# VH-VL binders against Mucin-5B (MUC5B): the designs that were tried, part 17

Target 1, 171 residues: Mucin-5B (MUC5B), of Gallus gallus (Chicken) (q98ui9r863to1033)
Amino acid sequence: GTCTVYGNGHYMSFDGEKFDFLGDCDYILAQDFCPNNMDAGTFRIVIQNNACGKSLSICSLKITLIFESSEIRLLEGRIQEIATDPGAEKNYKVDLRGGYIVIETTQGMSFMWDQKTTVVVHVTPSFQGKVCGLCGDFDGRSRNDFTTRGQSVEMSIQEFGNSWKITSTCS
Key: E = the ipSAE of ESMFold2; O = the ipSAE of OpenDDE; V2 = 0.75 times the mean of E and O plus 0.25 times the DockQ between their complexes.

## First folded at step 8 (VH-VL; framework fv_fezakinumab)

Design v05 (from t04 with heavy chain S55G, light chain N55H; at its last look DockQ between E and O 0.80; V2 from the best seeds 0.60)
Fold by OpenDDE, look of step 8:
Structure v05 (fold): chain C 171 residues (1-171), chain A 119 residues (1-119), chain B 111 residues (1-111)
Amino acid sequence: as target 1 above (171 residues)
Amino acid sequence: QVQLVQSGAEVKKPGASVKVSCKASGYTFTDYYMHWVRQAPGQGLEWVGWINPSGGGTFYAQKFRGRVTMTRDTSISTAYMELSRLRSDDTAVYYCARSKYTWYRFDYWGRGTLVTVSS
Amino acid sequence: QAVLTQPPSVSGAPGQRVTISCTGSSSNIGAYYDVHWYQQLPGTAPKLLIYGNSHRPSGVPDRFSGSKSGTSASLAITGLQAEDEADYYCQSYDSYLSGWVFGGGTQLTVL
């Protein structure tokens, strides 16, 4: 499954559901620390979704990836890797390919960022139904992709998006 | 069933050292971090530190650095916490607790070991 | 003294709803890590009550619920029962300290 974030708040879920969401906070884009997979979680992607006007073509993004023993902070071309356990083996690799920052985990999650507004998250079929966030649950049913953090399906994109908020600096 | 069995109560003099053990069973010992948390009588929980699954890495709360040593014996699935230069305010129940990651939940706890430091 | 702030005590009558607040900062609750809650019955070790901000481990009644917003978290108990009388602790990972921090604990009394 492939989730894509592009342009001015445009999203395509793992199941192909398209929606637009603009927020000024940090949100869980995708993770596998979900109710049905909490013990086997391997990644969490948090994105700062800056609300950009239609007149703005490029918005700066802040992206934080949390892994088993490390945290990666991405901001304006800066890659900061923080080891929560320096003695542990990393479950990911970082690469620069054609202007993209590419992060790949050993468990089958691939993250790509053009260092602008385009983010692509790919997960292998093994993640079906085991992921959650703005990208949905990758269960093959797009109609339930707007499942909130509280495990309810919302028709309001704003409510859906806000449910995945994880921030201390915005309201 | 996951179990963490801790050693018995200890009574120590100020300046002495104490070593508490935590024997794990019911799961793969080398897949989880072991944390230590203490609780003084009538007080709250205080995180002491963790030791990683391999035993090759530790991280201690700043308050305990220089006095605490955490180790593991994989052959007997046992974790140890040694606290040296004991003082009266080290009197507490010491708990071991496991977590899958450094920042992950403490899903199983030992029953605690009372360490009393008194002159 | 505790990094996270909880009310020292709360009380309620059987059947009532009570809430326990947990206030932190941007480096812990406000960070990208989850808040967990533990229940400690008198004379016993802490038990995981809520994990991942709002999830219940197996065996925990749905009367218990957790939430997180900004730099604060909350534990709610509905249909309060006598056996709920215990100490409750919130927990978060502090990114600045690279370690765990606990709330000061809240003693819940069932009247």
Scores: ipSAE 0.415, ipTM 0.827, lowest interface PAE 1.8, mean pLDDT 92
Fold by ESMFold2, look of step 8:
Structure v05 (fold): chain C 171 residues (1-171), chain A 119 residues (1-119), chain B 111 residues (1-111)
Amino acid sequence: as target 1 above (171 residues)
Amino acid sequence: QVQLVQSGAEVKKPGASVKVSCKASGYTFTDYYMHWVRQAPGQGLEWVGWINPSGGGTFYAQKFRGRVTMTRDTSISTAYMELSRLRSDDTAVYYCARSKYTWYRFDYWGRGTLVTVSS
Amino acid sequence: QAVLTQPPSVSGAPGQRVTISCTGSSSNIGAYYDVHWYQQLPGTAPKLLIYGNSHRPSGVPDRFSGSKSGTSASLAITGLQAEDEADYYCQSYDSYLSGWVFGGGTQLTVL
């Protein structure tokens, strides 16, 4: 399944549902640290929109990826890797391909960012029913893509997006 | 069934050292971090640090650096915490607890080991 | 002193709802890592009660629930029962300390 974020808050979920959400905070884009995943999770992707001044237009993204033994911070085209256990084997690989930052895990998640506003997250079919976030739950049903952190199905796009907010410092 | 069995209570004099053990069973010992958490009488929980049994890497909370050493013996699935230069405010129950990642939840705990430091 | 602040005690009658707060900062609860809750029955070791802000391990009834908002987390217990009388601790990873912090604990009394 493939989730795409582009432009000013345009999304296509893992299940192919398109929606618009213009959030000004940090949000969980996709993760497998979800209640239906009985295995330990392997990735969490957090995005923050950087507005053009005080406009709601989005100029750039700040992205944080949390993996098994490292946190990866992406901002202003820079890659900062912070190990939580430097002696542990990494479950991910970072690469640069034609202006894209590409980060892939051994478990089958592939992250691609054009260093602007376009993000693509791909997960292999083994992640069905194990992911959650703004990219939805990858269950083959677009309606369930609006599942909040409380596991309630929310029909309001605003409520859905805000349920994945993870910081208090935004407006 | 996951089980963490800790060594028995100890009484020490100020200035001595104590070494507490935590024997793991019911899972692959090297797949999980082992944390140590202490609880002084009538007080809350205080995180001491972790050890990765796979390579023996450690990380200690700042308060304990220089006095704590965490080790393990993978052949008997046992983690150890040694606290040196003991003082009376080190009197506490010392728990071991496991987590999948250093920043992950503690899903199983030992029953605790009471260490009493008295003159 | 505990990095995360909890009320030292709360109480409720059987059947009522009780809420336990846990207040931290942008480096812990307000960051990208989850809040966990532990129950410590008298004379026993702590036991995982809520993980991932709001998820229940197997065997924990759905009357226990958790949430996180801003730099605060909350544990709610509905349908309060006598066996819920225990100490409750919140826990968060702190990105500045690169380690774990606990709340000071809350003693729940069932009246």
Scores: ipSAE 0.646, ipTM 0.848, lowest interface PAE 1.5, mean pLDDT 88
ESMFold2 (binder alone), look of step 8: mean pLDDT 93; pTM 0.943

Design v06 (from t04 with heavy chain S55G, light chain S95R; at its last look DockQ between E and O 0.03; V2 from the best seeds 0.00; counts 0 for: pae O 11.2 > 2, placed apart)
Fold by OpenDDE, look of step 8:
Structure v06 (fold): chain C 171 residues (1-171), chain A 119 residues (1-119), chain B 111 residues (1-111)
Amino acid sequence: as target 1 above (171 residues)
Amino acid sequence: QVQLVQSGAEVKKPGASVKVSCKASGYTFTDYYMHWVRQAPGQGLEWVGWINPSGGGTFYAQKFRGRVTMTRDTSISTAYMELSRLRSDDTAVYYCARSKYTWYRFDYWGRGTLVTVSS
Amino acid sequence: QAVLTQPPSVSGAPGQRVTISCTGSSSNIGAYYDVHWYQQLPGTAPKLLIYGNSNRPSGVPDRFSGSKSGTSASLAITGLQAEDEADYYCQSYDRYLSGWVFGGGTQLTVL
């Protein structure tokens, strides 16, 4: 499954559902720390959704990838790796390919960022139904891709998007 | 305590198939990958492949693709490796070993299963 | 024949320091992959000795140490003891072979 973020707040879920969402907070783009996932979580991708005015086509994204024993902070091409457990093995690799920052985990998640506004998240079939966030649950049904963090399906994109805020301090 | 108990020694003819089992205990079976590694007599270690925790995904070394099948039975916490079209050079001790993730260390090993292929 | 190169044998007297080298290439030992070490006592299964280049699992004495530099790794054993007589294998991942790879193994003899 492939989830894509592009332009100014354009999303395509793992199941191919397209929607537009503009927020001013940090949101869970995709993760496998989900209620319906009985497996231990392995990744969390947080994206700062900058509402760039309608006239602005390019916005800087702030992206944070959280793994079991490490965190990667991405901003304007800067890659900051933070080990939360210095004794733990890395479960990812970082590469630069054709202007994209590529991060691949050992569990089958691939993250690509053009260092601008395009983010691509790919997950292997093993993640079907085990992921959640703005990218949906990758269960092959686009109907439920707007499932909130509280496990309700919302028709309002704003409510759906807002449910995936990582903090309640921003509106 | 973590234990990986493997099936007994096997003697097979060339062209036959062998299926080795590895029963896990002392930990949550479905939380770890299972790897298989073999060692020919007097030789070094050779990685065969892995199966993911759910059993729905496998990855085999190129050398064994088309001949090896790894499976899991979660109900009895057992992993299986089947090798087909056996050759004499398949004679080896086959080990199961667990890892938390695909590229993590093999922290626990079975005691090995000797598979002898002879005419 | 092994992707990773180890000396076939090393020896030392009790109390001495010995080192076992593990030489790879940019396709395996490098920036992307860690090196692990295993100890295999005669007639037994391999046992994890060092993980993540330099980490010791519980139960492994501190006289065992690992290091990694460039495309090579090294296992050092200080205060060599009789029970250290075993085969030692380094392990890494090779991206071109798409799989785990082992060194050829080093037989350590305690004199």
Scores: ipSAE 0.000, ipTM 0.585, lowest interface PAE 11.2, mean pLDDT 89
Fold by ESMFold2, look of step 8:
Structure v06 (fold): chain C 171 residues (1-171), chain A 119 residues (1-119), chain B 111 residues (1-111)
Amino acid sequence: as target 1 above (171 residues)
Amino acid sequence: QVQLVQSGAEVKKPGASVKVSCKASGYTFTDYYMHWVRQAPGQGLEWVGWINPSGGGTFYAQKFRGRVTMTRDTSISTAYMELSRLRSDDTAVYYCARSKYTWYRFDYWGRGTLVTVSS
Amino acid sequence: QAVLTQPPSVSGAPGQRVTISCTGSSSNIGAYYDVHWYQQLPGTAPKLLIYGNSNRPSGVPDRFSGSKSGTSASLAITGLQAEDEADYYCQSYDRYLSGWVFGGGTQLTVL
């Protein structure tokens, strides 16, 4: 499954759902540290939008990736790797490919960032039903199943997005 | 099933050293970090440090650096914590606990080893 | 001294709701890593009660719940029962210290 973030807060989830979301905090884009995952998680990707001056348009992203033994911070095209255990074997590789930063884990997560506003996260089928975040749960169902007829409550995209907020960096 | 079996209670004099063991069973010993946490009588929990059994790497809380040494023997799935130059305020129950990553939750704990330091 | 601040004690009558707070900083509770809670019955080792801010391990009843907001976390216990009388510890990873920090513990008394 593939999740894409592009432009001014446009998303396509692992299950193909398209939606728009703008927030001013850090948010969990995708992770496998989820209640529905029986195994230990292997990655967490956090994303924050950087606005263009006084505009609500997005000029760049601040991204943090948390892996088994490392935290990787991506900011302004720079890569900062912080080992939580410097002696541990890394479960990931970093590559620069035509202006894109590519980070791939041994467990089958692939991350690509154009150093601006475009992010692509790919996970192998082994992650099906084990992920959560703005990219969805990769369960083969669209979120529009939450809008059943009758008196069903329809969840807003803004409420969904805010449920993945990390408030430590909110303004 | 996962078990962490710790060595028995120890009584030591100030200035001595103590070495506490924690034998793991029911899982692959080298797949998990082993943490040590102590608790003085009537006090809270205090993290001492961790050892990665696969390579033997360690990290200690600053309070214990220079006095604590963590080791392991992978052939018997056993982790050790040695605390030297003991003082009376080192009297505590010393627990081992495992985690998948250094920053991950402690899902199994040993029963604790009481170390009493008195003259 | 504990890096995370918890009230030293809380109390409640059977059936009531109690809340135990855990206050830290942006380098620990406010960071990207999760908060965990442990229950310690008298004379026993701590046991994982809540992990990942709000998840319950198998066997923990749903009257225990956790939450995290800003630099603080909270453990709530509803339907308070006599067997809940224990010490409760919050735990967070601290990015600056590169290690674990615990709260000072909260002694829960059921009246």
Scores: ipSAE 0.476, ipTM 0.804, lowest interface PAE 3.0, mean pLDDT 86
ESMFold2 (binder alone), look of step 8: mean pLDDT 93; pTM 0.941

Design v07 (from t04 with heavy chain D31G S55G, light chain N55E; at its last look DockQ between E and O 0.52; V2 from the best seeds 0.58)
Fold by ESMFold2, look of step 8:
Order: sequence, then structure tokens, then C-alpha cells
Structure v07 (fold): chain C 171 residues (1-171), chain A 119 residues (1-119), chain B 111 residues (1-111)
Amino acid sequence: as target 1 above (171 residues)
Amino acid sequence: QVQLVQSGAEVKKPGASVKVSCKASGYTFTGYYMHWVRQAPGQGLEWVGWINPSGGGTFYAQKFRGRVTMTRDTSISTAYMELSRLRSDDTAVYYCARSKYTWYRFDYWGRGTLVTVSS
Amino acid sequence: QAVLTQPPSVSGAPGQRVTISCTGSSSNIGAYYDVHWYQQLPGTAPKLLIYGNSERPSGVPDRFSGSKSGTSASLAITGLQAEDEADYYCQSYDSYLSGWVFGGGTQLTVL
């Protein structure tokens, strides 16, 4: 499954659902530290959109990736790696490929960032049902499976996006 | 069944050292970090540091650097914490606790080892 | 840089709801690691109560719940029972200290 963030808050989820969400807080884009996988989680990706001043256009991203033994901070094309256990074997590799920062884990998560506003997260099928965040749960069905004709059991896109917010104040 | 069994209570004089043990069973010892946490009488919890039993790497809270040494013996699945140059304010219950990652929850705790430092 | 602040005590009658706050900073609770909670019954070791901000380990009833927002976390206990009388600690990783911090603890009294 492939999740894409592009342009001005445009998303395609792991299950292929397209939606728009514009927020300037910190949000969980994707992780496998989810209720059915908390003991075996391997990654968490946090994203913040930075607007162009007062504009609704997005100028840059701040991205934090948390892995088993390291935290990686991406800001303005810079990579800061902070080991939480420097003696541990890393489960990931960082590379630069044609202007993209590429980070791949041994468990099958692949992250690509164009150093601007485009992010691609790919996970192998072994992650089905084990991920959560703005990229969805990769369960093979739409997030809105509970919607029925004449009755609604769905969350608005704004409510969905805000449910993954991890800071209460955005400035 | 995961179990962490700690050594018995210790009484020490100021200036001495103490070494507390924590024997693990019911899981792969080298697959989890071991933390040490202390609790002075009537006080809260204070993190001391961790050891990674797989490679023996350690990290200590700043307050304890220079006085604490954490080791392990993987052949008997046992972690150790040694605190030197003891003072009366080191009197506390010392707990071991495990976590999958250094920044992850402490899901199992030992019952604690009381260390009393008095003249 | 900052330690976690909890109220020193809280009380409630059986069947009532209580909450315990845990306030930190951007280097700990406001960072992107989870907050965990521990229950310590009198004379015993701490026990994991809530992890991952809101998840319950096996054997913890659903009347215990946790949440995190901004630089604060909260533990809620509904349907309060006499056996809930204990000390409660929040825990967060702190990126400035490169280590763990606990809250000062909250003594819950069931009236």
C-alpha cells in the first residue's frame, strides 16, 4: 500500500482514498504503533505543514520519523539523526536519490520526501490492518465503509484529520 | 509468564557501594532493555538509567553518571545495578523494569530492593 | 527540560469519576513519544496501567482511560472502587534529557 501527500494538503491513503486536509498542526501521517500492533510497532511518521506566511499555500514540511533506536528530524532539506541507543543495530537506511530523501526500514516501510511538500509512504502487504494515521489503516477498504444510504455513520474529513493531531495549539 | 526477581534488601554505610540484581525469566532476555528506577521513602519515582542486554550498552540519567554502573550476565538472564559512594539520600527502593525500546512503556517491574544507607 | 507536574492528591466517592492531570513541556509530553501511566498500590511495585497515551494492557478494566493533548496528558477513572486507592504516575521520554521523566505522583483517596 502507498500513501501520498502532495500539493496543498492533498492525500491518497494506503487504500486509495483521496481527500483534502489542510492543517498547520503536527499530525500522525502513518505509524504501526496502533491498537492491534502496539507491541510490534516499528515506525511513526509525524508531519507538519508550514504555510507561506498568511497564505493557504504550503511552503515547507517538518517531518519527524521515530524508529526502534533512532529519531530522524527532517526540516528544510536537512537531516538530523538522534540515536536513542547508539549501540543498537539500525533497522533503517537513509539515502538521497535524485533529489528525494529516501528512508527504508527492514520491516518493509519506505519513505520518500522531495524536500518540499511531496511525501510518499509505501508499506508492504504485511502491514495490512497494522497501520493508522492520516494515511488510513490499510485494511483493503475505504475509511467510510460504514456510510449507508439515507443514514450517515461517517466522520467529516476535518474531524478525521484532527483526530490525528498531536499538538493542541497551532501557531 | 514474565518475571523479574530482585535481590534482597541491603543495609550500607555512607561511602560504600551496593550491587542490586534483577533476574529475568519468561522471555528472551536480550530482546528487551532493562531500566532501573528508584523511589525514596514517601517520594515519587526517579529513573536511573538503562542497559541493553544484547550488547551491554548503557545510558544513565545525568544525576547518576559517575556513580552508577549497569551490567548484565546473559548466561543467567540477570541485570545488575551498582551504585557507589552511597549517601543517606540514596536510601530508596530500587526497581528493575523492562521495555521493548528505550523510549517505550515499562510493562513488567521487579518487586524492588530496599537499600538503606545509614551510619 | 521540564519535569511532569501532577496534582499531589485527588479524591472521589465510590462510583464517581476522577481525573489526574500530567503537565509537561514540548521536550517531553509535547514531543512525539507516548505518555504512559502506572498504578502503585500501597506497599507494591508500580504496575503498567495505560500505555501509548490511551491503551490498556490485558487485565486493566475499561473504566481506566488516558488521553494526551499538547503538552498535557490525563488519566480518567470512572466507576471508582475502593481498590483504586493508590498512587498514580505519568511517564514521558524527554528529548532534552535524553531519558525518562515521571510525574511527581498523585495519591488517589477513595472516600
Scores: ipSAE 0.590, ipTM 0.824, lowest interface PAE 1.8, mean pLDDT 86
Fold by OpenDDE, look of step 8:
Structure v07 (fold): chain C 171 residues (1-171), chain A 119 residues (1-119), chain B 111 residues (1-111)
Amino acid sequence: as target 1 above (171 residues)
Amino acid sequence: QVQLVQSGAEVKKPGASVKVSCKASGYTFTGYYMHWVRQAPGQGLEWVGWINPSGGGTFYAQKFRGRVTMTRDTSISTAYMELSRLRSDDTAVYYCARSKYTWYRFDYWGRGTLVTVSS
Amino acid sequence: QAVLTQPPSVSGAPGQRVTISCTGSSSNIGAYYDVHWYQQLPGTAPKLLIYGNSERPSGVPDRFSGSKSGTSASLAITGLQAEDEADYYCQSYDSYLSGWVFGGGTQLTVL
């Protein structure tokens, strides 16, 4: 499954559901630390949305990837790796490919960011039904992709999006 | 069944050292972090630190750095916490607790070991 | 003293709803890590009650619920029972400390 964030707040879920959402806070884009995942989680992707005008070529997105023993902070093309356990082996690799920052985990999650407005998250089929966030649950049903953190399906995109808010940068 | 069996109560003098053990069973010992949390009488929980699954890494709360040493013996699935230069305010029940990751929940706890520091 | 702030005590009658607040900061609860709750019955070790902000381990009744918003978390107990009398602790990971922090604990009394 592939989730894509592009342009000014355009999203396409793992199941292909498209929606627009603009926010200025931090949101869970995708993770496998989900109620429907009985396995231990392996990743959490948090994005800070920023409104980008059509005339703006650069958007200052902040993206944080959280793993079992490390954290990666991405800001304006800067890559900051933080080891929460310095003695642990990394379960990911970081690469630069064609202007994209690419992060791949051993568990089958791939993250790509053009350092602008395009974020692509790919998960192997093993993640079906085990992920959650703005990208949905990758269960093959796009109709339930607007499931809130509280596990309710919302018709309001704003309510759906806000439910995945982690912290407010506006406070 | 996951079990964390801790060593018995200790009585120490100020300035002494204490080493508490936590024997794990019912799961893959080398797959989990071991945390130590203490609780002074009538007080709340205080995180002391963790040791990673391999035993090659530790991280201690700033308050205990320089006085605490965490180790583990994989051969007997046992984790240890040693606290040196004991003070009266170190009197507490010390718990071992496991977690899958550094920032993951403590899903199983030992029953605690009372360490009393008194002159 | 505790990094996270909890009310020292709360009380309720059987059958009532009680809530326990846990207030942190942007470096812990407001960070990208989950809040967990533990129940500690008198004379016993803490037990995991809520994990991942709102998830219940097996064996925990659904009358226990957790939520997180901003830099605060909350534990709600509905249908309060006598057996719920215990100390409750919230827990969060602090990104600045790179370690776990606990609330000061809340003593719940069932009237």
Scores: ipSAE 0.610, ipTM 0.878, lowest interface PAE 0.8, mean pLDDT 92
ESMFold2 (binder alone), look of step 8: mean pLDDT 93; pTM 0.947

## First folded at step 9 (VH-VL; framework fv_fezakinumab)

Design w01 (from v03 with light chain N53D; at its last look DockQ between E and O 0.82; V2 from the best seeds 0.66)
Fold by ESMFold2, look of step 9:
Structure w01 (fold): chain C 171 residues (1-171), chain A 119 residues (1-119), chain B 111 residues (1-111)
Amino acid sequence: as target 1 above (171 residues)
Amino acid sequence: QVQLVQSGAEVKKPGASVKVSCKASGYTFTDYYMHWVRQAPGQGLEWVGWINPSGGGTFYAQKFRGRVTMTRDTSISTAYMELSRLRSDDTAVYYCARSKYTWYRFDHWGRGTLVTVSS
Amino acid sequence: QAVLTQPPSVSGAPGQRVTISCTGSSSNIGAYYDVHWYQQLPGTAPKLLIYGDSYRPSGVPDRFSGSKSGTSASLAITGLQAEDEADYYCQSYDSYSSGWVFGGGTQLTVL
């Protein structure tokens, strides 16, 4: 299943549901740290849509990925890796391919970022029903893609998006 | 079922050392970090550090560096915490607790080991 | 020497709602790691009560709920019962120290 983010606020979920969400906070795009996943999670992807104000340039996303033993921060096309246990084996690899930053986990999550506003997250079928976030739950039905962090299904895009907010300083 | 069984209470004099054990059962010992947390009488919880049983790597809170040593014996699924140069304010209950990752929740705790340091 | 600030005590009558706050900083609660809550009944070890900011382990009643906003987290207890008298601790990973921090604890009294 494939989830995409285009142009700051345009989404297609793992199950193919397209929606627009205009949020200016930090949000969980996709993760497998979900109560419906019986295993320990392996990844969390957090995004923030940066406003460029009156700039003529395209904003880049601020992205943080949390893995088993490391945190990866992506900002302005740069990569910062922070180990939480430097002695542990990493469950991921970072690569550059044709202007895209590519990050893949051993468990079958693939992340691609054009270093601007386009993100693609792919998960193998083994993740069906085990993921949550703005990208939905990958259960084969678009209705369940709008499951809030409190585990209710909401039809309001604003309620859905706000339930996945990880706030630092935002409205 | 997951169990963490800790060693019995200890009474020590200032300047001595103590070694507390935590025997794990009901899971793969090397798949989880083991943390140590202490609680002085009437006080809150204080994190001491962790050990990764898979390779023996450790990380200690700054307050305890130089006085604490964490080890493990994978053949008997047991983690150890040794605290040296004991002083009276080290009197506390010492808990072991496990987590899947260093930053992950503590889902199981030992019952604690009371260490009393008095003259 | 708690890094996270909790009120030292709260109280409520049976059936009422109480809220316990936990205030930290951008390096802990305000980062992208979860806040956890532990309940410690008198004379016992702490027990996981809330994880992942708001999720309940099996066996924890739904009258316990957690939330997080900015650099603060909150534990709410509705339908207060006598057995809820305990100490409650919030916990967060702290990216500055690369370690765990606990709140100072909150003693809940049921009147």
Scores: ipSAE 0.689, ipTM 0.854, lowest interface PAE 1.2, mean pLDDT 87
Fold by OpenDDE, look of step 9:
Structure w01 (fold): chain C 171 residues (1-171), chain A 119 residues (1-119), chain B 111 residues (1-111)
Amino acid sequence: as target 1 above (171 residues)
Amino acid sequence: QVQLVQSGAEVKKPGASVKVSCKASGYTFTDYYMHWVRQAPGQGLEWVGWINPSGGGTFYAQKFRGRVTMTRDTSISTAYMELSRLRSDDTAVYYCARSKYTWYRFDHWGRGTLVTVSS
Amino acid sequence: QAVLTQPPSVSGAPGQRVTISCTGSSSNIGAYYDVHWYQQLPGTAPKLLIYGDSYRPSGVPDRFSGSKSGTSASLAITGLQAEDEADYYCQSYDSYSSGWVFGGGTQLTVL
């Protein structure tokens, strides 16, 4: 499954559901730390839109990836890796490919960022039904891709998007 | 089923050391971090630190650095917490608890070990 | 002196809804890591009640719910039962200290 974020808040879920969301907070884009995957989580991707000054246009993204023993912070081409356990083996690798920052986990998640507004998250079939967030659950049914963090299906994109909000400063 | 069996209650004098054990069973011991949390009588929970699955890495709360040592014996699936230079305010129930990651939930706890420090 | 602030006590009658707040900062609850809640029955070890801000582990009734907003988290208990009388602790990973912090705990009394 492939989830894509591009332009001014355009999203395509793992199951191909398209929606527009222009939140101004931090949101869980995709993760496998989900209710039906309690002991097997391996990644969390948090995304924040960086506006172009006072405009509503998105200029860049702030992205944070949380892994088993490390955190990666991405902003405007800067890659900052923070080890939560320096002694632990990393479950990911970081590469630069054709202008993209590419991060791949050993479990089959691949993250690509053009260092601007385009993010592509790919998960192998093993993640079917085991992921959650703005990208949906990758269960093959696009109809339920607007499942909130509280595990309800919302028709409102705003409510769906806001349910995946994690922020300290925004409302 | 997952079980964390801790050693029995300890009574120590000020200045002494105590070593509490936590024997794990029902899961792969080397796949989880072991945390230690203490609770003084009538007080809240206080995180002491963690030891990683391999036992080669530890991280202690600032308050306990220099006095606490966490170790693991993989051969017997047992984690240890040793606290030295004991003071009366170290009197507490000490819990071991496992987590999959350093920042992840404590999904199983031991029943606790009471350590009493008194003159 | 806990880093996370909880009310010392809350009470409710059976069947009522109670809420326990947990207030932190941008370095813990406001960070990208989850808030967890633990229930501690009298004379027992803490038990995981809520993880991932709002998820329930197996065996936890849906009467218990968790939420997070900004630098605060909340535990809600609906249909309060006598067996819910316990101490409740919120927990968060603090990115500044790179360690876990607990709330001071809330004693829930069922009237």
Scores: ipSAE 0.536, ipTM 0.861, lowest interface PAE 1.1, mean pLDDT 93
ESMFold2 (binder alone), look of step 9: mean pLDDT 93; pTM 0.941

